# VH-VL binders against Protection of telomeres protein 1c (POT1C), part 8

Target 1, 144 residues: Protection of telomeres protein 1c (POT1C), of Arabidopsis thaliana (Mouse-ear cress) (a9jty4)
Amino acid sequence: MAKKRDSPKLIKIKDAIKLINQEVSLIGIVLEQREPKQCRNNDWICTLRIIDDTYPSPGLTVNVYSRTLEQLPQIKNHDDMILFTRIKMQTFDSGKRVNAACSRWVSSFALFEGEDLILHADEDTSAVFVWDGTDAPPASILAK

## First folded at step 23 (VH-VL)

Design Z4 (from W1 with heavy chain D109E)
Fold by OpenDDE, fold request of step 25:
Parts: C-alpha cells; sequence; structure tokens
Structure Z4 (fold): chain C 144 residues (1-144), chain A 125 residues (1-125), chain B 108 residues (1-108)
C-alpha cells in the first residue's frame, strides 16, 4: 500500500539529525555537489552537502537517487537552495556519521536559484513562501 | 568490537573442494546493513573478489569462479562459508572473509570495512 | 572485463606527498574504494566512495575521481604508510567487484 503522503512539516537540519530512521522535510543551501555516480542497481546518485542557519559547514550529506542522470539535481550556483521532501535520516560508519537519502520512491526535491529567498514556511499548510527579489509579492508553493 | 575469523584446512589436494568458514563476533550476521564477502590473494599477487552473501542467502559470485563457488550463511551460528570445488595450484592463496558496509540502503555502494586476518590455503598433491 | 590499472610502485621521501593513480574506463562514474595492505597483514579501507575517510583514518589520506582516473593522495608520508594500495570498483555489467593490481608505496 502506498503510504499516504502527509503534508510535510519543514524542520531545521539541527533537528533532522536527531530523527534517525525517520522521514523529514527540510530546506538547505547547497555547499557542494559531487560528481554523479552510477550505483550497483543502475540508479544514479548525486551527493550534496547542505547547510542552514542551525547547521553550519561541513553541513548535512544528502544522497539523491534517480533513474536517470538528467533527473538528478542540477546545481548551478554555490548558493542554490534545495527543498527536500520525505528524505530518510540515517546513520552509518557504526553510528558515527549521519546522512540522509532522497530516494526516487518516497522522496522529492525542488531547486531554487541563489537569488530566490525562502521567506516563510507555514507549519499548518506546509506552504513555502519564495521571493525572487522583484516587486512581485512572494509566491506560495507546496512541497512536491 | 567486530571480529572476523577464517577457519578450515590449510592444505587441499588438487581436484578436491576447498572449504572455509568465517566466524563473526561482536555483531550479528543477520543485520540488514551488510553483505559478507570472500576475497583471496595468491602469494605475491593482488586481491581477487570471490563472492558475497546477504543474510537472506542471496549471493553474487565472481564470474570467473561462479561455476566452482558456493557461499552459504548460517545465522544461528553467526557464520558464513566458502566452498570452492575442483581446486588447482592456481587456487593457492590467502583467503579473507570480510564485511561489506554501505552509507545507506539505496546506493548499492559497498566497501569492505572489516577483514579477517586471512588463512593460507595451499593446493598441493 | 572491466580493468583497473595501477602503477606497480611509487616511491616518496618522508614528509612528501604520494599520489597513487587508478585508471579505468569512465571510472569517474564509478565509486572507487582504496585499501591499504601492510606487509603480512589484511587490507584496511582508507578511502571509500572516492573521497570519504572512515573514522580513524588520518586526514593525510584523501581521494579524488574524475574522467578515467582515480587518485589516492597521501600527504606528509610516514614510514608506517609503506604498504601496497589497491583501488576497487563494482562493475555493473558483470556484477563483479574489480580490484586494481596494487601499488607498492615505498618510503625512502
Amino acid sequence: as target 1 above (144 residues)
Amino acid sequence: QLQLQESGPGLVKPSETLSLTCTVSGDSISSSSYYWGWIRQPPGKGLEWIGEIYHSGSTYYNPSLKSRVTISVDTSKNQFSLKLSSVTAADTAVYYCARETTFDEWSGEYWFDYWGQGTLVTVSS
Amino acid sequence: SYVLTQPPSVSVAPGQTARITCGGNNIGYKSVHWYQQPPGQAPVVVVYYDEDRPSGIPERFSGSNSGNTATLTISRVEAGDEAVYYCQVWDSSSDHYVFGGGTKLTVL
């Protein structure tokens, strides 16, 4: 049975790392992106390091999986922002390290260019308000 | 602390079957996080992967050895074993058992993070 | 079959930087793992997933991978670093772990 997708509540990275083996949604600034790799199961993986105001460098490692290379995040700028929905927090290296997995089955991501600013995350509606620096009012978007 | 220990005969005659067991201590072989592998190294030569097994019994083998290799797991004893049939002098090597770990369940990216000390198996008449 | 090519030997003086290469067709799209094997001992992973270090491995060990070449870099080489180093990948076309031929690092 496909798990009912609840409206994701965005949390800060400092809190996400405490929720091991749980699915979380969060926004981060991309610090680095590794070269894509092809996995044993023929999927592609893109490894990102992301930060927020609660979790500075070196940041949280998020592994993004896709069926094709083109479906991976296309990071253009060092200050790009990425919204993750239902990524799984996990530990490895005998529990000494924390990372997250954005799987193609459960998770999703959305990219925002560096000039875009996330103004607010509504806890009730899970809406994210984005402002592009223009005279236009902030736009409300839902997590995908 | 996790430890792996190879055991079995150090001498095998040509055409016979090499049989080794790896005993795992300090962790459960039934963990869903790991594969369990066999690697060998002929004297003065490099490393060669033989095969791997999951706790469920799912296996992968080196294509060059597949017809002669059988890897099995005994979760009740916290052991996994290697059988290599029809051995020749070319199968003389130090045999290592090792644990394969990963950073998540999705990547299929595994590396050997714990190794046994290895056991020399000599094929000689 | 997929082949990994390593130089048979590399020599460096103490305190210098050693670089060990691992060549393979489009190896940049594969995850490369590196193992250190001291004489008479079992291998130990020193770098996994191209550039990550296991806990307990000194920061002197680093890795990179792009194009057709992966590289293990050992900075401020010590006498204790003398060993044979192996690169390793998974070949999806044959479902096979492949090791390089190994590189003997000699500390002069």
Scores: ipSAE 0.838, ipTM 0.927, lowest interface PAE 0.5, mean pLDDT 92
Fold by OpenDDE, fold request of step 25:
Structure Z4 (fold): chain C 144 residues (1-144), chain A 125 residues (1-125), chain B 108 residues (1-108)
Amino acid sequence: as target 1 above (144 residues)
Amino acid sequence: QLQLQESGPGLVKPSETLSLTCTVSGDSISSSSYYWGWIRQPPGKGLEWIGEIYHSGSTYYNPSLKSRVTISVDTSKNQFSLKLSSVTAADTAVYYCARETTFDEWSGEYWFDYWGQGTLVTVSS
Amino acid sequence: SYVLTQPPSVSVAPGQTARITCGGNNIGYKSVHWYQQPPGQAPVVVVYYDEDRPSGIPERFSGSNSGNTATLTISRVEAGDEAVYYCQVWDSSSDHYVFGGGTKLTVL
């Protein structure tokens, strides 16, 4: 009943950090989550630090933006995985630092618990991803 | 290499208009990455935000000063200015111009990363 | 409308740790920035976004923010750390930057 959607082309974090001002998709393990903050424009921001086998330290900082607190990533376990799609790689601090932005307009994220299910969340659509535990990207199912 | 420098008269009479200019060097005011702000500090007191301007001309002002404050930008000169009308002795302060930066274009989080050295403006007859 | 409360002064001996608090209603949901202002100088940001340090700021400077209190921590305090420190937030209810009253750090 649910329609399968195409999986994004995922890249490793070590390569993502080289693609400044570009949109990328990637999967990482959540290493750190800061408490959510309310921004000047009344949006909410959650800052995550994620890693993978190519970039275990210090990790990539990803700022996730949402309209509501509930739409932010809800990390439950320290080893949760998160899929980001179309996050924008950027530099700040006069080019000395790299981060990424998951905006509510162009980006999306999905949380993965265990090895079977990734829950996708964005302002427009919801999708469930199935992951078989291999290096292949998870398959996504569009949910209405 | 970014530098901000305040300029203007150090003495203003009561009821007149305080006018200051901030000259920016080492970066362009027309950049979409920054806001440009004014902060003041009365002698021996704390910091008070006056207002800010975006390169488009959009402004935010301190509510307590809004009726008297005008901030403008001149991209051709790489400057932005402050006008404070109907000044009194309470407006005597060191006035700083500053750049507001952020960590990404979607962020609502800004802080002042570069400051001018400040200029003392005394309101006295 | 929104108010940030700082102690007026903190004193520490060299090599010790200084902690400067900034109180505000639900400040934990706001981004707190900290500025150091040496005597007769302009302020310099030492911590932004609660706990991040600008390039060039020593690791001795750190920050935390939760509940109703943000804290600037300066470890291994040096004589050069003597300054007035200000916390700052954005008040979205009034579209207003708010500074704390400042804390004078004295190195004994």
Scores: ipSAE 0.851, ipTM 0.928, lowest interface PAE 0.5, mean pLDDT 92
Fold by ESMFold2, last read:
Structure Z4 (fold): chain C 144 residues (1-144), chain A 125 residues (1-125), chain B 108 residues (1-108)
Amino acid sequence: as target 1 above (144 residues)
Amino acid sequence: QLQLQESGPGLVKPSETLSLTCTVSGDSISSSSYYWGWIRQPPGKGLEWIGEIYHSGSTYYNPSLKSRVTISVDTSKNQFSLKLSSVTAADTAVYYCARETTFDEWSGEYWFDYWGQGTLVTVSS
Amino acid sequence: SYVLTQPPSVSVAPGQTARITCGGNNIGYKSVHWYQQPPGQAPVVVVYYDEDRPSGIPERFSGSNSGNTATLTISRVEAGDEAVYYCQVWDSSSDHYVFGGGTKLTVL
């Protein structure tokens, strides 16, 4: 059964992209996943593009790092949701581009399958809460 | 704006040491986001990575050149340098300095986003 | 050391599509970067991280990477695209960058 829990304060992607060099927590729908790559240090990376109701285009790029390939997010369905905790907002390309990093040391993520989420949601389609052993999001993630 | 400029002798005698300096303008060499690299290209041939340095002094070198290469950094002058010892005619090349960039501090993903114009160094007696 | 294989040359007519390959064992697990070197000039990165373009590089430059082959694709080739193109990866076994041998693109 889902219930309100103390969670990191979630913000919307539109606000997150203005908080450069700060750690934020947010939730988004996964629109794109690139194939995983092995880094120079032999860690693994996958690159996600996520959206929410405040930032449906172009979306926010999040680079997710892990020690092993199996620890990367396993996106199973289109439009799965992901909750990020304490990811770092940053710029690169001389400040021209914004992304976020989900590091192995301070960040975490929780993946919510879209089909399973619908089964756990109440009848209010404007807000969705789910219980799966991780925190439920307080912010609305239903957007199209 | 950002500029990388190679400097040093254009002619070096065999068995001596090739020495080049790259001066960085319009950006700080001490940024945590960048490595600073040397790449060379023999006339009419392909690119060969020589090595790189982080502003703290940490280096990686091409294994084929490692015994003869030293790369150093001088953060107070915003410069980094290449020394290649015991040169032969095979070391004749255009030498480029370049900035390596990434998209975050945990990344192992780097690429060369700015290159100097290159300087030809000829090894001849 | 890791081996990258590029064809020495590719020729295409203006307005056509050029495809420049970079072969390597399991290169699909590596990030591939592509550099354009016009005659007499320093290289310029045109694609990084397999498929991303730096600011100022037109959309007709694209990249892909899977299995044992990475490909740089240049749509609507122009005379100004005539250059040598190099692919690059990191070799984790010996901790160094490797460039491919280069592919000369000739616009007929």
Scores: ipSAE 0.699, ipTM 0.836, lowest interface PAE 1.1, mean pLDDT 85
Fold by OpenDDE, last read:
Structure Z4 (fold): chain C 144 residues (1-144), chain A 125 residues (1-125), chain B 108 residues (1-108)
Amino acid sequence: as target 1 above (144 residues)
Amino acid sequence: QLQLQESGPGLVKPSETLSLTCTVSGDSISSSSYYWGWIRQPPGKGLEWIGEIYHSGSTYYNPSLKSRVTISVDTSKNQFSLKLSSVTAADTAVYYCARETTFDEWSGEYWFDYWGQGTLVTVSS
Amino acid sequence: SYVLTQPPSVSVAPGQTARITCGGNNIGYKSVHWYQQPPGQAPVVVVYYDEDRPSGIPERFSGSNSGNTATLTISRVEAGDEAVYYCQVWDSSSDHYVFGGGTKLTVL
């Protein structure tokens, strides 16, 4: 019986920061992307700051790990949106700071560029509706 | 509050083994979030990393010292130790133990966030 | 071996801004950490991961890293900032930490 991979429920950042040591899925607007760095384990890290309507600037820090530079998020435009699936919430600095980790083994991300606006994230179906700002109807995308 | 304290003899003869212990208080050395390191500083000179150890016993050493250095951990005593064999006058330095921390469990970036006060070890006949 | 290059000394008047550079080949792809060491004391991390400050470190301390140069900036310098500052990176080719030579900051 294929364990019905419970579609990750999307939550707001304000709620995610309360779920320390848990895996969460969420959507955010990218405010900042740091230059990629090579880690001690030879992976690459990209640090993002993301916000939503519940969590304003400076936003949540998400560290994205990848094997190669090309696999890191390629933020091209201002206000790009990113969907994170199963990122791990954590604390550091003796519990004073919160961040999240997007690992290559457990987590995934999807980037929405340009004028594509995510209109709605269905928490039940994990469907994301994307609108490109045109008169065309929004497109639905399943959270990966 | 986390505290690190170096202990050991302040005087070592040439060719002998320098032995230091770092006692950690206020936190467990068995935490998965930290490495434990040794750094030294010769008088009037800069910092030199010696090596580090994880609570599991995994170690990394400075290549220039690797053949002479042994770092060990005693989780029961909440201590980790440094042995440096075949010492010479060049090994005279203030020796620091330090905690090496990170912002996540994925072995991304590490830095030394807590240091001992350091202990001077002089190599002299 | 990977080498970090720092100026041996920087002098600033109180209230001014001090900039301490750390040069290294493609250092922009490495995480740079900065330590302050007052005379006769142990080092203290003042900036980690290029630009982040530990809790308790004043906002006057900031960092940047790009290309071949990382920079520690200390704004509104105070007498208490007089110390030797070290940059540090991990060298993945040799699997060890490398420190810069240190920069003595003198407050005039």
Scores: ipSAE 0.842, ipTM 0.927, lowest interface PAE 0.5, mean pLDDT 92
Fold by ESMFold2, last read:
Structure Z4 (fold): chain C 144 residues (1-144), chain A 125 residues (1-125), chain B 108 residues (1-108)
Amino acid sequence: as target 1 above (144 residues)
Amino acid sequence: QLQLQESGPGLVKPSETLSLTCTVSGDSISSSSYYWGWIRQPPGKGLEWIGEIYHSGSTYYNPSLKSRVTISVDTSKNQFSLKLSSVTAADTAVYYCARETTFDEWSGEYWFDYWGQGTLVTVSS
Amino acid sequence: SYVLTQPPSVSVAPGQTARITCGGNNIGYKSVHWYQQPPGQAPVVVVYYDEDRPSGIPERFSGSNSGNTATLTISRVEAGDEAVYYCQVWDSSSDHYVFGGGTKLTVL
């Protein structure tokens, strides 16, 4: 079934930046979105800078790819939240800089508007609860 | 220390083939993160991209030159080369080799982060 | 192929701000790279991906790109900034790089 896949385990950005060439899943606050660009292969890219409580500066750059412009994340408010699943940590500039790639083939993202979401996490746990603004109960997006 | 050095004849007769080699030192030409490019500049004029090659041999060429250009790579010598056939006086230029780098291979966003010193090639009888 | 338009020259007094434009249809959807070429020297990249600076390029160099115009901005211009500046994009319709015609910056 399409919904049979287990939820990914979230890690903190401070730990993710050390896991070069590995796929990670993480959640962060979107601090910046650069204007979308068309790639040489005619896919689309937008570049985000995200932070969490462990890595508030300088933040992590994540390049998000899609087939169409409309499929890119539509960041509407400062401090919107984004969940990334299976993004690849990588380096460039002779290993001096770190970014991540959210591919359209293996990665995914979910965008949550900050004003419409309530986040609750148990102390020292990877469990996070979020409301999507519907009548549905809060959902846990993490488990150990 | 990364260095790119162009080499080849500085004078070529019309209708003959211009041949240049770029020797890369201080880095490996086989890196998956780089393309290797040729750019030229006629005296007093602007830059013109000629083409590029990936270490596997895959190439892109400027459409205006494509019928006359061959770029090749020799990974064992850490070199890549340019051949431009049937030259005329219009092909007189300073020829540069350059490395192209990226922040993300999937973006295809490449820019020339290291350039050779350039070599003047004059086409005259 | 895709056309990039740059002014042939820009003159600015030392300490002032120079703005060098690169025009193209929908260039805001393209990534723009900028190269500085001092007289008699090879070019060097000063801005890539519209607004990023390579290591070693002073913060006085900045870039922007929106709509049909990309701009290289050099604040607190020095005599040593005198050079020809080229913009560059990828033309996906025929898979090749295009350089602008170049802008000669004169500091006087």
Scores: ipSAE 0.714, ipTM 0.837, lowest interface PAE 1.0, mean pLDDT 86

Design Z4 (from W1 with heavy chain D109E)
Fold by ESMFold2, last read:
Parts: sequence; C-alpha cells; structure tokens
Structure Z4 (fold): chain C 144 residues (1-144), chain A 125 residues (1-125), chain B 108 residues (1-108)
Amino acid sequence: as target 1 above (144 residues)
Amino acid sequence: QLQLQESGPGLVKPSETLSLTCTVSGDSISSSSYYWGWIRQPPGKGLEWIGEIYHSGSTYYNPSLKSRVTISVDTSKNQFSLKLSSVTAADTAVYYCARETTFDEWSGEYWFDYWGQGTLVTVSS
Amino acid sequence: SYVLTQPPSVSVAPGQTARITCGGNNIGYKSVHWYQQPPGQAPVVVVYYDEDRPSGIPERFSGSNSGNTATLTISRVEAGDEAVYYCQVWDSSSDHYVFGGGTKLTVL
C-alpha cells in the first residue's frame, strides 16, 4: 500500500540529457529503429533514436528491453511518436556518451502513429491527449 | 586512465596449474557495469575466450575449458585471476585480460573495450 | 557451440574499400563486435553492437548485420589498417563468447 504515486513529468530531450542517473518521461519522434537483438540473458533489445523540437540532432538513443521480441515497440510508419515513462538517463564510454534505458521492470512506452494524430498535453504536462482528427473525443494516455 | 596488467609465471610444466593475475588501475573492479574477462591466443592462431567474472563473483566459462578453469576476483586488491589446471602444450598461448563494458545496468550487451598487453605462457617440460 | 565463419584473408589496394564478412546462422539476431589486431599487439575494438564506433575510431570503419552475415567495411583503406580482424558474438545456448577465426587484411 504505497501512500503516494508520482505523476510522470514530461520534459524535453535537451533537458533530459542533463539529468544523468535520473528517471525521466518524454515524448519524441522515432527517426531510427535498429534491428532487434537477443541479449545474453535472453531478453530482447531494440535501439531507437528519437528527436523533439529542442534536440533534433543528433537525437537521443533509447535502448528498449523486453522479455520477448513481440513486446518491443513495433514502429509502423515514418515519424511515429513514442512516449516513454520513467526511462533512465545514463552515460557510458567513461561518461562520454549519453543514452537512456527503457527497462522492462520500471519503464513503459506508448506508440502513436504520427500521420493523423494530434497530441494535446494539459497545462502542466501531466496528461497527454490524442485526437485523430475525427469528431470523437480525445483519448487520454498519460493521465492514467 | 584505465590500465590492465597481466602477471604470472611465463613457464608452466605439463599437468600443473597455470595461474595469472590481472591488476586493474584507474578504475574500480566493483563497478556494476563491467565484466572482467580472460582471452587467449595460441601462437599464430586466433582468439579464444576463456571466461569472465562479475565483481560479485558470478562467472561464465568457455564450455570447452570449464572443467579446468577457475576465475576469481579480489575487490580489495582491484584484481582478478585465472587458474587453468592440468595444462598441456596445447595451453601455450598469449593470455589477455580485458574489461567488458555495456550501455547500462540492464544491458545484456557487452564488448571488450580495454585489453591488457598480454603475457605469453609456455607449457613445456 | 555457435560457429562464426570469416574468410582467412582479404587484399585491397590503398584507397579502396575492404569488406570483411562474418557468417553465422541467424547472426542478424546477435550483436556483433569487431576487433582489430595489428601485428604483435593486443586487439582493439573498432565496431561494437553491429555498427557503433568507439571514440577515436575513424568514420571509414563501419559495420552492418542482417540475416546470416555481418560485415565490417573499411573505406579508403590505408596501409595502417593492415591487421587481423575478428568478429565476436555471444552464444546464448551455452553462455559463452565466440570469436571468428580472423581475417588478415593486406593492403597491396
């Protein structure tokens, strides 16, 4: 029975890369997806490069881990968007390089097709709504 | 500045135990991001992975050598060691110690980013 | 145990492109690391995780991996690239690293 559950805070990639060893939540456009690999422990990894308006180059590398190949993000279209929740910012190569890890234990992701979607965050970026351009109400994805 | 240095006898008699130590300087052997490995190369031949150790003492060994190999770690001395028992002439090789690095704590993806200079061990009567 | 196959040698003229292959069943699902070993020296990683370069490795070194073949490509080859090149993967069926047999690159 935890007394308090933290709400995720979305931040921009330019700020995330300064928050080493911290968990962040962010949204970005997937520019690259590398072929999935089986890890030594038989988990699966795929490596994404994502961008946003604050960090369009070189982008942020996010390593996504899952138990099975089918649980990895399934990027379908050019410019698909991904929301990451509680991914860990890290350095490697003796502190010279920054990446993020989306672990299968504490992190999560959600994919959105970018072609016909409109995203609307609430005023404090604690909730994100998706609207597909129809007359249907926007769906909440982050406030849950 | 990271340095790995192999040390131990350069000559070992058949049936005896080959013993090598790798001294790590410029970094801590206790980092959660690293494995510490032994690789050998017989003269004129390719590389053969022997095994590796995590600072907690957890090991992986080459199945072809597993019955004869022990790798150990001494975190207080920042060292890890190789013992290979019952050696024959086929165990004559240059022995390297190396660090294995990764992207993050959850990664199962490792590669050898620093190697010692290697030490030749000859098995001869 | 998992088998990696490399050609024993590759010869190229200076300024040309060398391609060194590493064959293995479904190697495209494995992470491939490449090491350069100049004569008389310890190996040095030149490509890791199929296509990434460590700091200090020039951009003319690149890697790819799909299907049953991983490839190390060295463009604009220089005499200083003469070395033996090894590929490496993890064999998860018996939990150990496997190196390829090595490819000697000769710059003509």
Scores: ipSAE 0.692, ipTM 0.843, lowest interface PAE 1.2, mean pLDDT 86
Fold by OpenDDE, last read:
Structure Z4 (fold): chain C 144 residues (1-144), chain A 125 residues (1-125), chain B 108 residues (1-108)
Amino acid sequence: as target 1 above (144 residues)
Amino acid sequence: QLQLQESGPGLVKPSETLSLTCTVSGDSISSSSYYWGWIRQPPGKGLEWIGEIYHSGSTYYNPSLKSRVTISVDTSKNQFSLKLSSVTAADTAVYYCARETTFDEWSGEYWFDYWGQGTLVTVSS
Amino acid sequence: SYVLTQPPSVSVAPGQTARITCGGNNIGYKSVHWYQQPPGQAPVVVVYYDEDRPSGIPERFSGSNSGNTATLTISRVEAGDEAVYYCQVWDSSSDHYVFGGGTKLTVL
């Protein structure tokens, strides 16, 4: 039986970039997806650039890690939305750049499939969210 | 400003051990964000990765050199070192120490963003 | 052993675009980094992670990677761009970094 899960507290990207070394949850529109790469530790990485109404192009870079290629975000359309939960904000390039990491250990993501449905893609947990197309955060319907 | 400086003898006899030290200034070797590597370049040739070390002492070596290479780190001195045993003329090269950086802590991708000026080591009798 | 293949040399006139290729089996699944080495100097990273530029590197430098070929593109080439360029990847099968043979860029 699917359990109702509380929606994480979502923040806007403009605020997330101020929370370096913290875990945040946010939703964004996928602006760009790079081809998956295999990392040194044999994990796979998918790099996304996401935007919202507070953070326009070029957007926030989010690196998504997974054990397998199939577990990476499968972006179907360039305007798909993605919900990130507990991604870690960080700096690199001597503090000059900000990105986020969606690790397979701590973080999760859910892809928007359709106008109102977000599918959680975590192997251990799944959640369905409803989004009404407004600036309001998606509401959780089902979670495991 | 981060700086790397190679130091050691410029001349080594065949069969002896090449020993170099890289002194790092402007940043701590103990940072969890970086690996520290050695790369060499024979005269008129390309670059060859020798190996790397993490501040914890974890190392990776080029398989072709693994049996002869030892890389160590001294966090108290903010240095890391290279030893290459049983050298031959083929080991004559400019040796560079370099910092490896990444965009996050999840062992994604690394590249060499800071290099020493390099030091020529000639193997000759 | 994983091998990266670069052309030995590329020549371009000032103001033109130089393209330096780096070939490798399924290199598109690897992250490619590019280094510029001026004569008598240490290498400097000019492109990392296929297409990203370090701070301080001009926008004239760009990269791409797909299939079996990565490419470093230098637009509006200047005399100061004359150098040897190396591509680099991590080989997970042997756990070591592999460099290409280098490409000498000559500005005519």
Scores: ipSAE 0.851, ipTM 0.930, lowest interface PAE 0.5, mean pLDDT 92
Fold by ESMFold2, look of step 24:
Structure Z4 (fold): chain C 144 residues (1-144), chain A 125 residues (1-125), chain B 108 residues (1-108)
Amino acid sequence: as target 1 above (144 residues)
Amino acid sequence: QLQLQESGPGLVKPSETLSLTCTVSGDSISSSSYYWGWIRQPPGKGLEWIGEIYHSGSTYYNPSLKSRVTISVDTSKNQFSLKLSSVTAADTAVYYCARETTFDEWSGEYWFDYWGQGTLVTVSS
Amino acid sequence: SYVLTQPPSVSVAPGQTARITCGGNNIGYKSVHWYQQPPGQAPVVVVYYDEDRPSGIPERFSGSNSGNTATLTISRVEAGDEAVYYCQVWDSSSDHYVFGGGTKLTVL
């Protein structure tokens, strides 16, 4: 039926934290990556804390899920950037805390560092851009 | 204000069934974010996880107790219950009910964030 | 069933740092939760997901987990920290929770 999809619309983190129970796409600088864990269902999780120019503190916690350990984001450098596509904004602790979840079914991510445009693209990721302020995301297919 | 309260007989005869109910107030037992668990502690001993239930009825049980344990939920009363059959003196313990929470819907990460006060159940002739 | 090993007791002088260990094979790949049980009271979670603190738990409680050892660290220990401390993990191979045997913290 549908043959071509629009590119996902990027949201700034300050706006994303208001969109509870909604899927958003965003890009941020990775400040922290916690050691990966195996979940109760045998999937893998790692927890990232990311920021952007609109939300430099405390940052947004993103839990990234994958089938295997090797599919988790592999952060190489201080201030690596990550693009998330279709991650779900949510709350826990009776609404007092906000995080996001990058599921292995509907979400994806891509890592990059300046001149390298694609470092650790998830499946079906085909869009890249840079933070220098001169590019916009191209029209492309970013979904599975 | 969330509260968990265990209730049931404090004395149970050997070979009978231990039956406890946890009444939840200040929150709904039907939340998709929570499991509801039972943990026990024999006098002077450590904690032993018995099992847990999701509001839809899905359960996990400690393999060492599984043949004797049933956990159930009654969402209309905001309660969940423990039955432990064929008890012996070794089942004498303080029994706690507890809420288990998570930080997202995909999480394999849960922890017990609220505990009842516990109720001592003594198995004695 | 997955085995967690805790020392039965740890003694520390007031104002010093207590470290309570929880040993397990490849525990660094598991999420570790820590519970404090004061005498005659129900347990209270003090650290979850290795290193996170619930609201209301002082910052002097911290956790770490790598390799085969998870550690609960209590800085500037006070008399009120005397309790039994339990670590907990999920055993995915048989789908159940395991608690460690507990560590009695004694403040000298």
Scores: ipSAE 0.730, ipTM 0.854, lowest interface PAE 1.0, mean pLDDT 86
Fold by OpenDDE, look of step 23:
Structure Z4 (fold): chain C 144 residues (1-144), chain A 125 residues (1-125), chain B 108 residues (1-108)
Amino acid sequence: as target 1 above (144 residues)
Amino acid sequence: QLQLQESGPGLVKPSETLSLTCTVSGDSISSSSYYWGWIRQPPGKGLEWIGEIYHSGSTYYNPSLKSRVTISVDTSKNQFSLKLSSVTAADTAVYYCARETTFDEWSGEYWFDYWGQGTLVTVSS
Amino acid sequence: SYVLTQPPSVSVAPGQTARITCGGNNIGYKSVHWYQQPPGQAPVVVVYYDEDRPSGIPERFSGSNSGNTATLTISRVEAGDEAVYYCQVWDSSSDHYVFGGGTKLTVL
């Protein structure tokens, strides 16, 4: 019986930072983006600092890894939102610091431009609903 | 508290093999998070990386020293060692062992966060 | 081989800001780490990954990296900051660590 890998639930950053060595899904506002760097394994890394209402400071650092520069998040605006799926929470600096890794093998991300309200629908589904503030029903977006 | 300590002869004759051991205490060499490196510094000069080893035995060496360098690890003793063959006066230096750390297992970004105190090895007849 | 270029020396008065540069081709795409080496002591990392500080390192130490130059900035310099500072990167083309030549910081 293939242990149903419990799909990581969308959670707030304040709760995510408590789930060390676990995979989580979360959404945040991009506060900072560092310039991409080439890693020793020839991958590229982009480091983001993201926040939400539960964790406005200092924010969560998420390292996004990709094979190519083009596959990294392209943050255009300071208000951009990013959805992470199955990022791994971890500690470094001898446990003193927390960050997350968005790996190209396990994790995914989706970028949303502007102040789109993202409504979490079903805890069991990785479906995110985006509302543009109009009378139109929210659109379901699957994290890619 | 993590500590690294270099040990070995302080004097080596030309053409002989320099052998040093780094003893690690306070943490396990078998941790998947770290590499273990050797760096040397000739008197009055800068730092030169010699090489590194992973607990599995995988190594990287400075290309300029690769033919003469062997780094090994003994997980049972929580030690890793350096051998540098065919030494000359140019190999006289303070030799440091160091731990390489990273912020995650994917980045391949490493820096040396803990250093031994260093040991002077003089090559002289 | 990849080369990192540092000025051999920088002098600064106490309380002033010291800036130590590390030049390298497209160094902005590399992670730069900085080490402080006091006289007669082993090096200590003061900045890693361009701008991050290890726990215990004062906020006076900061780093930046863009283009062909990385910079270590030490604000409100103290006598205890007198040391040789080294930048360091990984060279992927040769798979080895490269250190700069070191910069001696003198506090006047």
Scores: ipSAE 0.830, ipTM 0.919, lowest interface PAE 0.5, mean pLDDT 92

